# Designs tried in a protein design chat: VH-VL binders against Uncharacterized protein mtre-1 (mtre-1). Part 13

Target 1, 142 residues: Uncharacterized protein mtre-1 (mtre-1), of Caenorhabditis elegans (q09347)
Amino acid sequence: YHQYRELKCSTPTNSIRGGPDRAECHLVLKAEELETGRPVPTGLGCWQEDHDGEEREYCDIVCPKSHTVFISYIDQGHRACFNFITYQVEKRNDEHVLWRSGKCLNSTVNYRIGCKFDDPFETQFKSDNEIFAHLRARARRV
Below, E stands for the ipSAE of ESMFold2; O stands for the ipSAE of OpenDDE; V2 stands for 0.75 times the mean of E and O plus 0.25 times the DockQ between their complexes.

## First folded at step 10 (VH-VL; framework fv_umesolerbart)

Design e1 (from c4 with heavy chain E33Y; at its last look DockQ between E and O 0.04; V2 from the best seeds 0.00; counts 0 for: pae E 4.8 > 2, placed apart)
Fold by ESMFold2, look of step 10:
Structure e1 (fold): chain C 142 residues (1-142), chain A 123 residues (1-123), chain B 107 residues (1-107)
Amino acid sequence: as target 1 above (142 residues)
Amino acid sequence: EVQLVESGGDLVQPGGSLRLSCAASGFTFSDYYMNWVRQAPGKGLEWVSFISSYGSYIYYADSVKGRFTISRDNAKKSLYLQMTSLRAEDTAVYYCARESYDFSTDSYAFDIWGQGTLVTVSS
Amino acid sequence: EIVMTQSPATLSVSPGERATLSCRASQSVSSYLAWYQQKPGQAPRRLIYGASTRATGIPARFSGSGSGTEFTLTISSLQSEDFAIYYCQQYNNWPYTFGGGTKVEIK
């Protein structure tokens, strides 16, 4: 079973490459690849951690118990987000998160993400309100 | 051979509409940002519009905002510029340009240009 | 938007001489600046990007320098094929902007 996500990050102007302004991200939930999707409120499900002296921002991409998660592409106004260097999808317990670091934190960027499940996603969350409640309860430390 | 070929330039009345196309060949089109740049006869270069690899980010010059729409079809390796409410000052040769990225210098520039297509807006 | 100002508008030089072209930005563009050459009836061609990096196949007589708001293109020994119009362009911000051009012509 497939689910799709877009993680959309933007700076206030979104017209300056790699500037000092911090981007804010929101997730878009998609049951089908080509649908418009359902936006999650900006910032919900994202948090900051220090990793070996480097700041990272992590966002829950809402693919719990997924056996396969991949980024099919990124689309950005500035090329400051590099896989395995300034961003990556990471598994934490049964959840998947995307982290960004460095100049990618200040970049307008769109990630397209695929998630594959053994069971329909709807068996885990019955409504978007349940998803939002889950994200509001998200702890910054795991 | 890496190539960009514009088409669709024509003579149009003020207030009219026109659609430009740019056909790409010899490279993976979806890996590149694309731009339209125009040049009025005997004048300098003016950047018109930008589109990112998958269309998530689109920017326009102030002179064309609300009148021009850039788009791309990666399956057809094609870039488009839909122009409406055309004015005399839109008369120009329109170039499509590939924007390349050099990771080693963290730099961009227009490395491949088409031959241009002439749009004339005149009564 | 960032205004790019080139000077001089025209530069008359003899072959073998040095040509120096100036480009000024209305606000900092860091090193996000390119130079293009254009001959009559042709599309522009990229010479320099990143303020100072020569594009592949560009002769060493072309050099770029500067950062922030002030940039120069230098042609150390002008050849007959170098008589053309030269444009600078910033890509720090959208909208991207070009300078007005400097025409380099034979004296």
Scores: ipSAE 0.224, ipTM 0.739, lowest interface PAE 4.8, mean pLDDT 87
Fold by OpenDDE, look of step 10:
Order: structure tokens, then sequence, then C-alpha cells
Structure e1 (fold): chain C 142 residues (1-142), chain A 123 residues (1-123), chain B 107 residues (1-107)
């Protein structure tokens, strides 16, 4: 079973090469890769952490219990977002997150992410509201 | 009548294990998030663990992470807490609490509580 | 974690008087705050959720207010059955956290 996610991170000026402004990310839940999808309310599901002295922003991509997560498409800024350097998909327990760091935090970038499951994704949640509520609680608003 | 009933509380030695159960009745169990909350004797309330409707999302307090495991069986309308490597500071009354969502106000709270079950960890 | 601080620790009030309980969050929890009442030997009971919404069956004398980091529970006219410990709880961020509680006792 497959699901897709779109993580859209944008700065106020839509800068693609980095800049002074932090990007804000929005998650879109998709059953199919090319469908419009269901948007997650703004500001949910992302938080900041320190990793070895470097700031990272983590975003939940809502693929719990997924055995395979992959980036199917990326629209990124030049010399800002590099896989494994300034962004990466990471598995934490039974969940998957995407973190960004460095210049990628201040760059407009769009990810299309695929998730594979052993069971239908629809069986994991009662509704999208359940997902949104969970993501809200994960958002560390400072 | 909507109610939660905890069981399994006992006296155990440090390093021991214990499994708590919470039986739900009077409502559709799978429609609600469930939580464990504990209260040490003469102390305040401490959130212990959370589990979503089908167990896709689970959270623990740092104090119990790696030692406690929350689970649920929706068919049996039951919530569980498997405790391992128990410590003296785990001594408390353990409550299961239903978390309800109000769509009109976009708010949550623990609206139903069990009577609690006492866990005592002592040599 | 978000630290919830309740004050005062103990509040002495006479029957019929107004009781005001404070709850402060170390960072904003928006309106995702609940109040609970606990009497000796009993489980907690939900009073207020969403900072200001009174739960079903809760008397009108109980009211909640506030947002962000400052919250207040008010009992307009204290009744004999209201002497208890009151806890606030945030559910804006993981982990969920409770305040230390305020004991409302007879003056």
Amino acid sequence: as target 1 above (142 residues)
Amino acid sequence: EVQLVESGGDLVQPGGSLRLSCAASGFTFSDYYMNWVRQAPGKGLEWVSFISSYGSYIYYADSVKGRFTISRDNAKKSLYLQMTSLRAEDTAVYYCARESYDFSTDSYAFDIWGQGTLVTVSS
Amino acid sequence: EIVMTQSPATLSVSPGERATLSCRASQSVSSYLAWYQQKPGQAPRRLIYGASTRATGIPARFSGSGSGTEFTLTISSLQSEDFAIYYCQQYNNWPYTFGGGTKVEIK
C-alpha cells in the first residue's frame, strides 16, 4: 500500500538560494502521487532541535509504521539543500521525519515523498482531524 | 454508563515487572485517545503515556521511556501498560483516562477517569 | 517540556467567597489548557477545557479564562463541596504536563 506526501517549504520572498528569512513548511497528505491532496493546517508537525551544535528543523511526514520511505521528487534551491548534508529523511522509532539544516532552512524547497505500508494507511486513523491534532501537539511553538 | 476500570496494581520489588489493564465500557473505545496518568502518594498528577485510536501514535514521559509500553485492544475495549525495570519512584496510583475531542472548540481533555490502581515498588 | 506553575500552592477561602487560582505556562500553550478537580481518595474530574469551556455537568460558578501563558480558574462563590485540589494541564505540546496543583481549603 502506498501513500504520498508533499512538504512545501517557502520563504516570504520564495528565495531558492538561501537568505535571511526562515522557510515555513506545509504538509499535504496524498493517496496518489499526482493528486491535489489534503493540506495539513499551517504550522503543524514541525519543530526545532539542536544536533551537534547545529540547528535542525524536523517535520513529521505522517508515515507511521511505514517500512519504506523515499523521495520521489524534489524542487530545491541551488547550493542550499543537499541530501544527507542539509536535509534527510530519518526514521525515529515507528515514525519518519524530514529534517533540514543550514541554508536549507532559509530556502524554498518542495519535497514529494512516497511511503509504503503493510496495511492500508486509512486503517491507522479515524480521521484527518486525528492526524492534525497529533501534529499540533508535536509542533514546538517557541 | 461510561466508565473505565483499572486493574493489575500490586506490590513489586525494584527491577520487577507489572502489567496494568484498563477496561472500558459504555462507549465506542476506538473513537478515543487513551492515556495513563499516575499520582505518587501525596503528590500531584503526572502524565505517563498516550496512545491514539489504532496505536499509530504513542508517546511516553521521559521518566518511563524505554521501560513502559502502552498498548490497546479495541476489540476487547482494553488499554494496557506493561511496566518493566520498576523503580521506587514509580510507586503511584495509576489512572487510565479517556481523551475526548470537542470539534466546536478544537479542544481536548481527559473527560473520563478510572478509579485508579495502586502500584507499590519497594524492597 | 512545558512547565506548568500553579499559584498559590494553598488557598484559604471562606464559604461563599470568590476563589481565584492561577496557572502559568513556561511557553505559550494557546488555549489548550484544562482544569481538573480532585478530592481525597477520588480520581480527578474535568472542570474546564479549551481554557474557558465548562464541561458538562459542572456548576456555573466555575469559570476559566486566559490564553498563551497565563490562565485563571475562578470559583465565584465557594461551596462546601468545592474544597479540593485543582490541577491545570496543557495539551498543546508533548509531553503533556500538569501543574503542581492548588489546594483550596476552608479559611
Scores: ipSAE 0.293, ipTM 0.811, lowest interface PAE 1.7, mean pLDDT 93
ESMFold2 (binder alone), look of step 10: mean pLDDT 93; pTM 0.952

Design e2 (from c4 with heavy chain E33W; at its last look DockQ between E and O 0.06; V2 from the best seeds 0.00; counts 0 for: pae E 9.4 > 2, placed apart)
Fold by OpenDDE, look of step 10:
Structure e2 (fold): chain C 142 residues (1-142), chain A 123 residues (1-123), chain B 107 residues (1-107)
Amino acid sequence: as target 1 above (142 residues)
Amino acid sequence: EVQLVESGGDLVQPGGSLRLSCAASGFTFSDYWMNWVRQAPGKGLEWVSFISSYGSYIYYADSVKGRFTISRDNAKKSLYLQMTSLRAEDTAVYYCARESYDFSTDSYAFDIWGQGTLVTVSS
Amino acid sequence: EIVMTQSPATLSVSPGERATLSCRASQSVSSYLAWYQQKPGQAPRRLIYGASTRATGIPARFSGSGSGTEFTLTISSLQSEDFAIYYCQQYNNWPYTFGGGTKVEIK
């Protein structure tokens, strides 16, 4: 079973090089990779942490218990967001998050993320509102 | 000239509500994060709330969480703080403060402050 | 929350002398530390950010140093207009937190 996510982070100037503006991100839930999807209200599911003296912003991509998570797309030619350097998908317990750091925090960037499950995703969340509630709780952690 | 001007401060009874406003001028409002900071009479500074450029990220101090609501209108270059269930300990001068980012140093700070508006909560 | 502790609470210094203000964080805030000056009846004014970067228009006599949990604001030669309360603030973690302030008064 597959699900897809889009994490859309934008700065006022839509800079892909990094700049003075902090990006704001929101998640889009998709059943299929290229569908429009269902947007998550902005400000949900992302939080900031310090990692070894470096600021990271983590976003829950809502793929709990996924055995395989992969980035299927990122804006080409990006000059601030690099895999394993300034962003990465990370597994925390049974959940998956995407963190960004450095100049990537101040860049416009769009991710497309695929998640594979052993069971239908619908068995984990009964509704989008339940997902939103989950993400609200996550946003309050930090 | 870059400027922030707070308004709306008043005397209210405990349990009351009040809405503060902050008018920005002289800069592109939507390019900056905004904060409310308060200072009780004769006391130090206390951060109250943060809002990102387009409101996607909002944070509150625990002392006001669930009672205060920060918002902004970028078209009107205005920042707001809706206060409810006011308590005596909410009595303070409330400042709006612009948070600027220095890309070269990856640093933040409140670089512009308003003159403040006094909120008094008393029976 | 990260607790910011400033010392001393009050610092008496003569004009022309060096003033050293301390700010300690209960946990590391990296270099995400700012210093503000506040005079009576006025809003705070940013002096230093990023622990050591002097804000535009701030005299060279003001300097900031430190990282992690220990920070210092130094006024190399105190001027009459420098008598005020100084606050440190961390912006590494939510919630943002200020120190209790150090009052610099004339000796």
Scores: ipSAE 0.013, ipTM 0.628, lowest interface PAE 8.5, mean pLDDT 91
Fold by ESMFold2, look of step 10:
Structure e2 (fold): chain C 142 residues (1-142), chain A 123 residues (1-123), chain B 107 residues (1-107)
Amino acid sequence: as target 1 above (142 residues)
Amino acid sequence: EVQLVESGGDLVQPGGSLRLSCAASGFTFSDYWMNWVRQAPGKGLEWVSFISSYGSYIYYADSVKGRFTISRDNAKKSLYLQMTSLRAEDTAVYYCARESYDFSTDSYAFDIWGQGTLVTVSS
Amino acid sequence: EIVMTQSPATLSVSPGERATLSCRASQSVSSYLAWYQQKPGQAPRRLIYGASTRATGIPARFSGSGSGTEFTLTISSLQSEDFAIYYCQQYNNWPYTFGGGTKVEIK
């Protein structure tokens, strides 16, 4: 069973060279690869952590209990986002997150992501409202 | 007409139990998050509990955690608050409130409120 | 838990004058701040959400401003029906919390 995501990150000026402003990201939920998708509010489900002195921004891509997660495409004008260096998909417990760091944090970049599951995705979330409540809980933990 | 109507408020003894109901009409109930808010006589508003559209996410104020249970029945368009181990400080008018949201703004806070139902806890 | 503090507790204002109500959060709530009006014997009514966005059907004399930890509700020309209690509420994160209220009364 497949689900697709886009993680769309943009700066206020759409700078692609790691400009002065932090990019903000929003997730787009897709049941089929080529559909328009259902956007999530910007910033929802994303948070910041320090990792060995390096700031990272983590975004939940809503692929819980997925056995396979892959980035099928990354759209960026200049290469500030490098896999395993300034971004990576990381497994946390039964969840998958995408983190960005360095100049990637200040760059306009879009990710296309696929997730494979053993069970239909609808068994985990009955509606988009449940997904939004989930993401809101992650984004605002204090 | 969009409406929320609470019922089930009563006079109960300390340690007692009570179930409040909130009947929704005029909108698609399963598309909305729901909340309970209470107001002690002559006092301010206090948020009590939250439930997501299908109940996957539920939160409580610390003052009621472990004693109150929020639930909903989307087929009956109804929200519930099961109250147990009631205390004098639980005396209040209890409101149900609809929380609207939009993908561009997240939540719009509580746009529709019921009229409230009075719970009195005294010996 | 994010504590919301409203001031003043009571505000005495003459009709036609301007009323300014303050709300302070103990931590940033970004713009997830709402204002409600409550008249005696009635349920609250939402006035403002998103700190500054007027709800549908709310008169233009009501305006909200602020972000982060400090917020203001302004009533630019107070009418007789505006004498009520006003509450701010953060909905940035659970548990949601209300301020203690500001009673606006006739001077």
Scores: ipSAE 0.007, ipTM 0.679, lowest interface PAE 9.4, mean pLDDT 88
ESMFold2 (binder alone), look of step 10: mean pLDDT 94; pTM 0.959

Design e3 (from c4 with heavy chain D31Y; at its last look DockQ between E and O 0.23; V2 from the best seeds 0.00; counts 0 for: pae O 11.4 > 2, placed apart)
Fold by OpenDDE, look of step 10:
Structure e3 (fold): chain C 142 residues (1-142), chain A 123 residues (1-123), chain B 107 residues (1-107)
Amino acid sequence: as target 1 above (142 residues)
Amino acid sequence: EVQLVESGGDLVQPGGSLRLSCAASGFTFSYYEMNWVRQAPGKGLEWVSFISSYGSYIYYADSVKGRFTISRDNAKKSLYLQMTSLRAEDTAVYYCARESYDFSTDSYAFDIWGQGTLVTVSS
Amino acid sequence: EIVMTQSPATLSVSPGERATLSCRASQSVSSYLAWYQQKPGQAPRRLIYGASTRATGIPARFSGSGSGTEFTLTISSLQSEDFAIYYCQQYNNWPYTFGGGTKVEIK
């Protein structure tokens, strides 16, 4: 079983090389990779953390219990975001998050993410509202 | 020690194909973007191709576009250049070069180079 | 593509003297400019990046300056091991492009 996610991060000027403005991200839930998907309300699912003195922004990609998470596509144009350096998909317990740091925080970038599961994803959440509640709870964390 | 080692250079006829390899060691290969740069005998440096950490972004020089294919295997810490429809003007030493990024200065450069491998295209 | 022009093609300098190498871009490359040194039979070696940042392990006698379209590599006091060909490279735009090189030879 698989699901897809699209994390869209944009700056006011759509800068791809990085700039002075922080990008805002929103998540799109997809059953198939190339479908339009269901957008998550803005302001949900992302939070800031300090990692060894460096600011990171983490976003829940809503792939709990996934055994395999991969980035199927990245759209940023010019290289302001570097894998494993200024962004990465990370597994935290049974959840997966995508964090960004450095100049990637201030760049426009779109991620397409695939998640594979042993069981149907639909069995984990009763509704999208339950997913949104989960993400709201995440955003309230430090 | 951080190093890159190219291999696969050979003598081939025009129109032929050849696959170059670059083996990386001493660093986390998937953290770095990689490039191929070539140098014709007695000539200057020419950028050939770029590939991002997971191949999401690939760029080619116009001179090789449609004929060369860059790829990488991060598990094997290897960079490849598949060359097809080779021409005499493709004769050169081919270098693989690691591209490093300095976050403090927002600067790029090829900080590690292999020793190069010679490709000769001649009838 | 952005054309990088280096001058002079050949620079004859005596040991201990100052060497000044020029690199011009056909359009602005901001500060995304690197300098490399290449000796016969060897791969290029990074000297300067970001137009003015000296790479680790590079002697202080090497310095880079400039922005936009005009760049300079300076060797304050040429040493015997500095005789080589020097290339500039822009990484502001695709495709990446190198200058034609400046050969620094002994006078």
Scores: ipSAE 0.000, ipTM 0.620, lowest interface PAE 11.4, mean pLDDT 91
Fold by ESMFold2, look of step 10:
Structure e3 (fold): chain C 142 residues (1-142), chain A 123 residues (1-123), chain B 107 residues (1-107)
Amino acid sequence: as target 1 above (142 residues)
Amino acid sequence: EVQLVESGGDLVQPGGSLRLSCAASGFTFSYYEMNWVRQAPGKGLEWVSFISSYGSYIYYADSVKGRFTISRDNAKKSLYLQMTSLRAEDTAVYYCARESYDFSTDSYAFDIWGQGTLVTVSS
Amino acid sequence: EIVMTQSPATLSVSPGERATLSCRASQSVSSYLAWYQQKPGQAPRRLIYGASTRATGIPARFSGSGSGTEFTLTISSLQSEDFAIYYCQQYNNWPYTFGGGTKVEIK
């Protein structure tokens, strides 16, 4: 069973690439890879942590209990996000998150992500409102 | 050898259309943002258009917005500029340019340029 | 858009002498400034980027300085191959813009 995500991160101005403004990200939920998808409110499900002195922003990509998660494509206004250096998908228990660091935090970038499950995704969340509630509960822990 | 080669420049009448091509070789084309830059005879450089590495972000100079369309085909390692409603002021040598990024200085610049192709718009 | 103004338009300099080229931006471009050299019949060549970083393979006699709105390209001892037109370009904000150029010619 497959689900797809697009994580879209943008700064307030298209001229800023690693500039002063932090990008804000929103997730797009997709049942099929090339569909338009269902947007999650900007910033929902993202938070900051320090990792060995490096600031990171983590975003929940809503692939819980997925056995395989992969990034199929990344598109950037300018190259600032580098796999395993300034971004990566990371598994935390039954959750998957994408983190960004360094210049990638202040850059416009879009990720295309695939998730594979043993059971249909709909068995975990009955509606998008349940997904949003889950993501809001995570934000309150910050 | 890293190379960019433009083609498709021609003499056209005002109001006409023309499609420019830029063929890339010697590097992984899909990793690089690409630009078109033009230079009117005896004049300076003018940036025309930008396209991101996978084509999701496209920008135009105001002088060409609505008339020119940039595109790329990463499988064919090619960059394109479709030009319509051409005007005399569009007469120029058109260059394609690769935009590169330097981690150590967090900076961009056009590091590889093609030889240029001449577009002449006159009646 | 950000207007880039280069001065002088033409600079006459003898071989072995120092040339100083100026570039001013209408608003701050931070350090997002590049310099290009162009010889007749050729495409431009990248010299300096990030305002002050010399591109690989560019001779040490070329140096750049400045930030914000005012930038300088210095050629410390002109060689015969350095007589060309020099352009500054900002890449801080869309649209990218070039200066009008400074022609460095033999005195």
Scores: ipSAE 0.021, ipTM 0.634, lowest interface PAE 8.1, mean pLDDT 87
ESMFold2 (binder alone), look of step 10: mean pLDDT 93; pTM 0.948

Design e4 (from c4 with heavy chain S53Y; at its last look DockQ between E and O 0.71; V2 from the best seeds 0.00; counts 0 for: pae E 6.5 > 2)
Fold by ESMFold2, look of step 12:
Structure e4 (fold): chain C 142 residues (1-142), chain A 123 residues (1-123), chain B 107 residues (1-107)
Amino acid sequence: as target 1 above (142 residues)
Amino acid sequence: EVQLVESGGDLVQPGGSLRLSCAASGFTFSDYEMNWVRQAPGKGLEWVSFISYYGSYIYYADSVKGRFTISRDNAKKSLYLQMTSLRAEDTAVYYCARESYDFSTDSYAFDIWGQGTLVTVSS
Amino acid sequence: EIVMTQSPATLSVSPGERATLSCRASQSVSSYLAWYQQKPGQAPRRLIYGASTRATGIPARFSGSGSGTEFTLTISSLQSEDFAIYYCQQYNNWPYTFGGGTKVEIK
């Protein structure tokens, strides 16, 4: 069973070449790869952690209990986002998050993400309101 | 062999339209940002347009904005420039150029160029 | 738009001599500057990027320096194959802009 995500990060001025402006991300939920999708409010489901002296911003990509997560492409205006160096998908207790660090935090970048599940995604969330409530609850704990 | 080959240059009347193509071979096309650069006869280089890996980010020189449209087809390994409302000052050799990135210096450059295609806009 | 100004427009130099080409930006471009060589009837060729990094396959006699608004391309011992037009280009931000070129010709 497949689900798809876009994580769209942009700087406040929509500048796509690096600079001082922090990008802010929003997730787009897709049941099929080519559909327009359902946007999550910007910033919801994202938070910051310090990792070994380097700031990271984590975003929940809403692929809980997924056994396979892959990035099918990354399109960026500045090549500051490198897998395993300044971004990575990380699994946390049946959840998947994408973190960014370094110059990737200040770069406009779009990720297309696929998630594969053993069970239909709809068994986990009955509506988008449940997804948003889940993301709001995560924000309070971080 | 890494190669870019432009085509579609022609003689066109002012106000006319023309579509340039750039065929890529010998490298993974979708891994590279692409540009058009032009050079009027006896003049220097002028950057025309940029397109990101998958086309999410596009920029134009002010001199062509609203008249030219850049696009790419990664499945066909091709870059395009749709030109409309052509003017005499658009007369130039048009190059497609591959943009490479060096992470260690956070730097870009046009590392592969085609041989160019001539567009002439004249009555 | 960042204006790039190259000088001199033409530089007459004998083989084996040192050539110095100048490029000035109307505002800071940090080190986001490239140099290209172009021979008649040919496409440009990348020489230097990041102001001072030689591209793969470029001879050591080519060197670049500078940052901010002032940049220099130096050819330490000019060879017969080095007679060409040289362009600087900034990539600090869009629109990308080129200098007007410096023609290096045999004296």
Scores: ipSAE 0.060, ipTM 0.682, lowest interface PAE 6.5, mean pLDDT 88
Fold by OpenDDE, look of step 10:
Structure e4 (fold): chain C 142 residues (1-142), chain A 123 residues (1-123), chain B 107 residues (1-107)
Amino acid sequence: as target 1 above (142 residues)
Amino acid sequence: EVQLVESGGDLVQPGGSLRLSCAASGFTFSDYEMNWVRQAPGKGLEWVSFISYYGSYIYYADSVKGRFTISRDNAKKSLYLQMTSLRAEDTAVYYCARESYDFSTDSYAFDIWGQGTLVTVSS
Amino acid sequence: EIVMTQSPATLSVSPGERATLSCRASQSVSSYLAWYQQKPGQAPRRLIYGASTRATGIPARFSGSGSGTEFTLTISSLQSEDFAIYYCQQYNNWPYTFGGGTKVEIK
């Protein structure tokens, strides 16, 4: 079973080269990679952490219990976002998050993320609102 | 003005089919999950079906599973209930109800109701 | 399913008096409980959600309390327009379920 996500991060000026403005991200839930999808309210599911003295912004991509997560596409800014350097998908417990750091925090960037599951994703939540509530609670933990 | 208007209620024989519609206006339809709730004459409220923002999640009461189908067209701002194999006990006023989610309190409720449409199943 | 039981079935109250309506769940619904008011020939109207949050436009005389399995709707001073049937509803579990309703009538 497959699900897809889009994490859309944009600066006020849509700067792709890493400007002075912080990007704001929002998640889109998709059953298929190229569909329009279901938007998550802005501001949910992302939080800030300090990692070895560097600021990171983490976003829950809502792929719990996924055995395989991959980035299928990235529309990134010029030398702002580099995999494993200024962004990465990582597993935390049974959840998956995408963090950004450095110039990638101030860059307009869009990710397409694929998640593979052993069971239908819809079995993990009761509704989209429940997903949103989950993301809200997640953001409050940090 | 925020409004829901049901239509399609009619008199049908047992075993018949009927399709109800609910037209939404005054708000962004796709921003709300929707429900059907029915009320038999002189009786209480019974939840019938739920559909999420884009139809990813759908639920039915056991009493209507396999017979009713909920759907929505966000472009037309419309909610539907296709009823088949109708029974006498399906006789009721059918309401469409908007489910509002309060993010601050993680609370749900049906905040907007239509005026209902009467479905009568009788031989 | 979670069975919602409302009591009393009928409550006779004089205008100006306090009305207390009870709603019991067969299992915990946390605070995922709503109250609705319905008058004859009208659609239900949301009064309380989240067990204790008063909906916009609802008079202050209406209040909700409780959690888990026991819930209460209180009308501090009953007004003439408050005579109606009141329903509780849980949204903690599928299927959503309503109580049988309490009819508040004039004494």
Scores: ipSAE 0.419, ipTM 0.825, lowest interface PAE 1.5, mean pLDDT 94
ESMFold2, look of step 10: ipSAE 0.057; ipTM 0.670
ESMFold2 (binder alone), look of step 10: mean pLDDT 93; pTM 0.949
ESMFold2 (binder alone), look of step 12: mean pLDDT 93; pTM 0.948
OpenDDE, look of step 12: ipSAE 0.023; ipTM 0.676

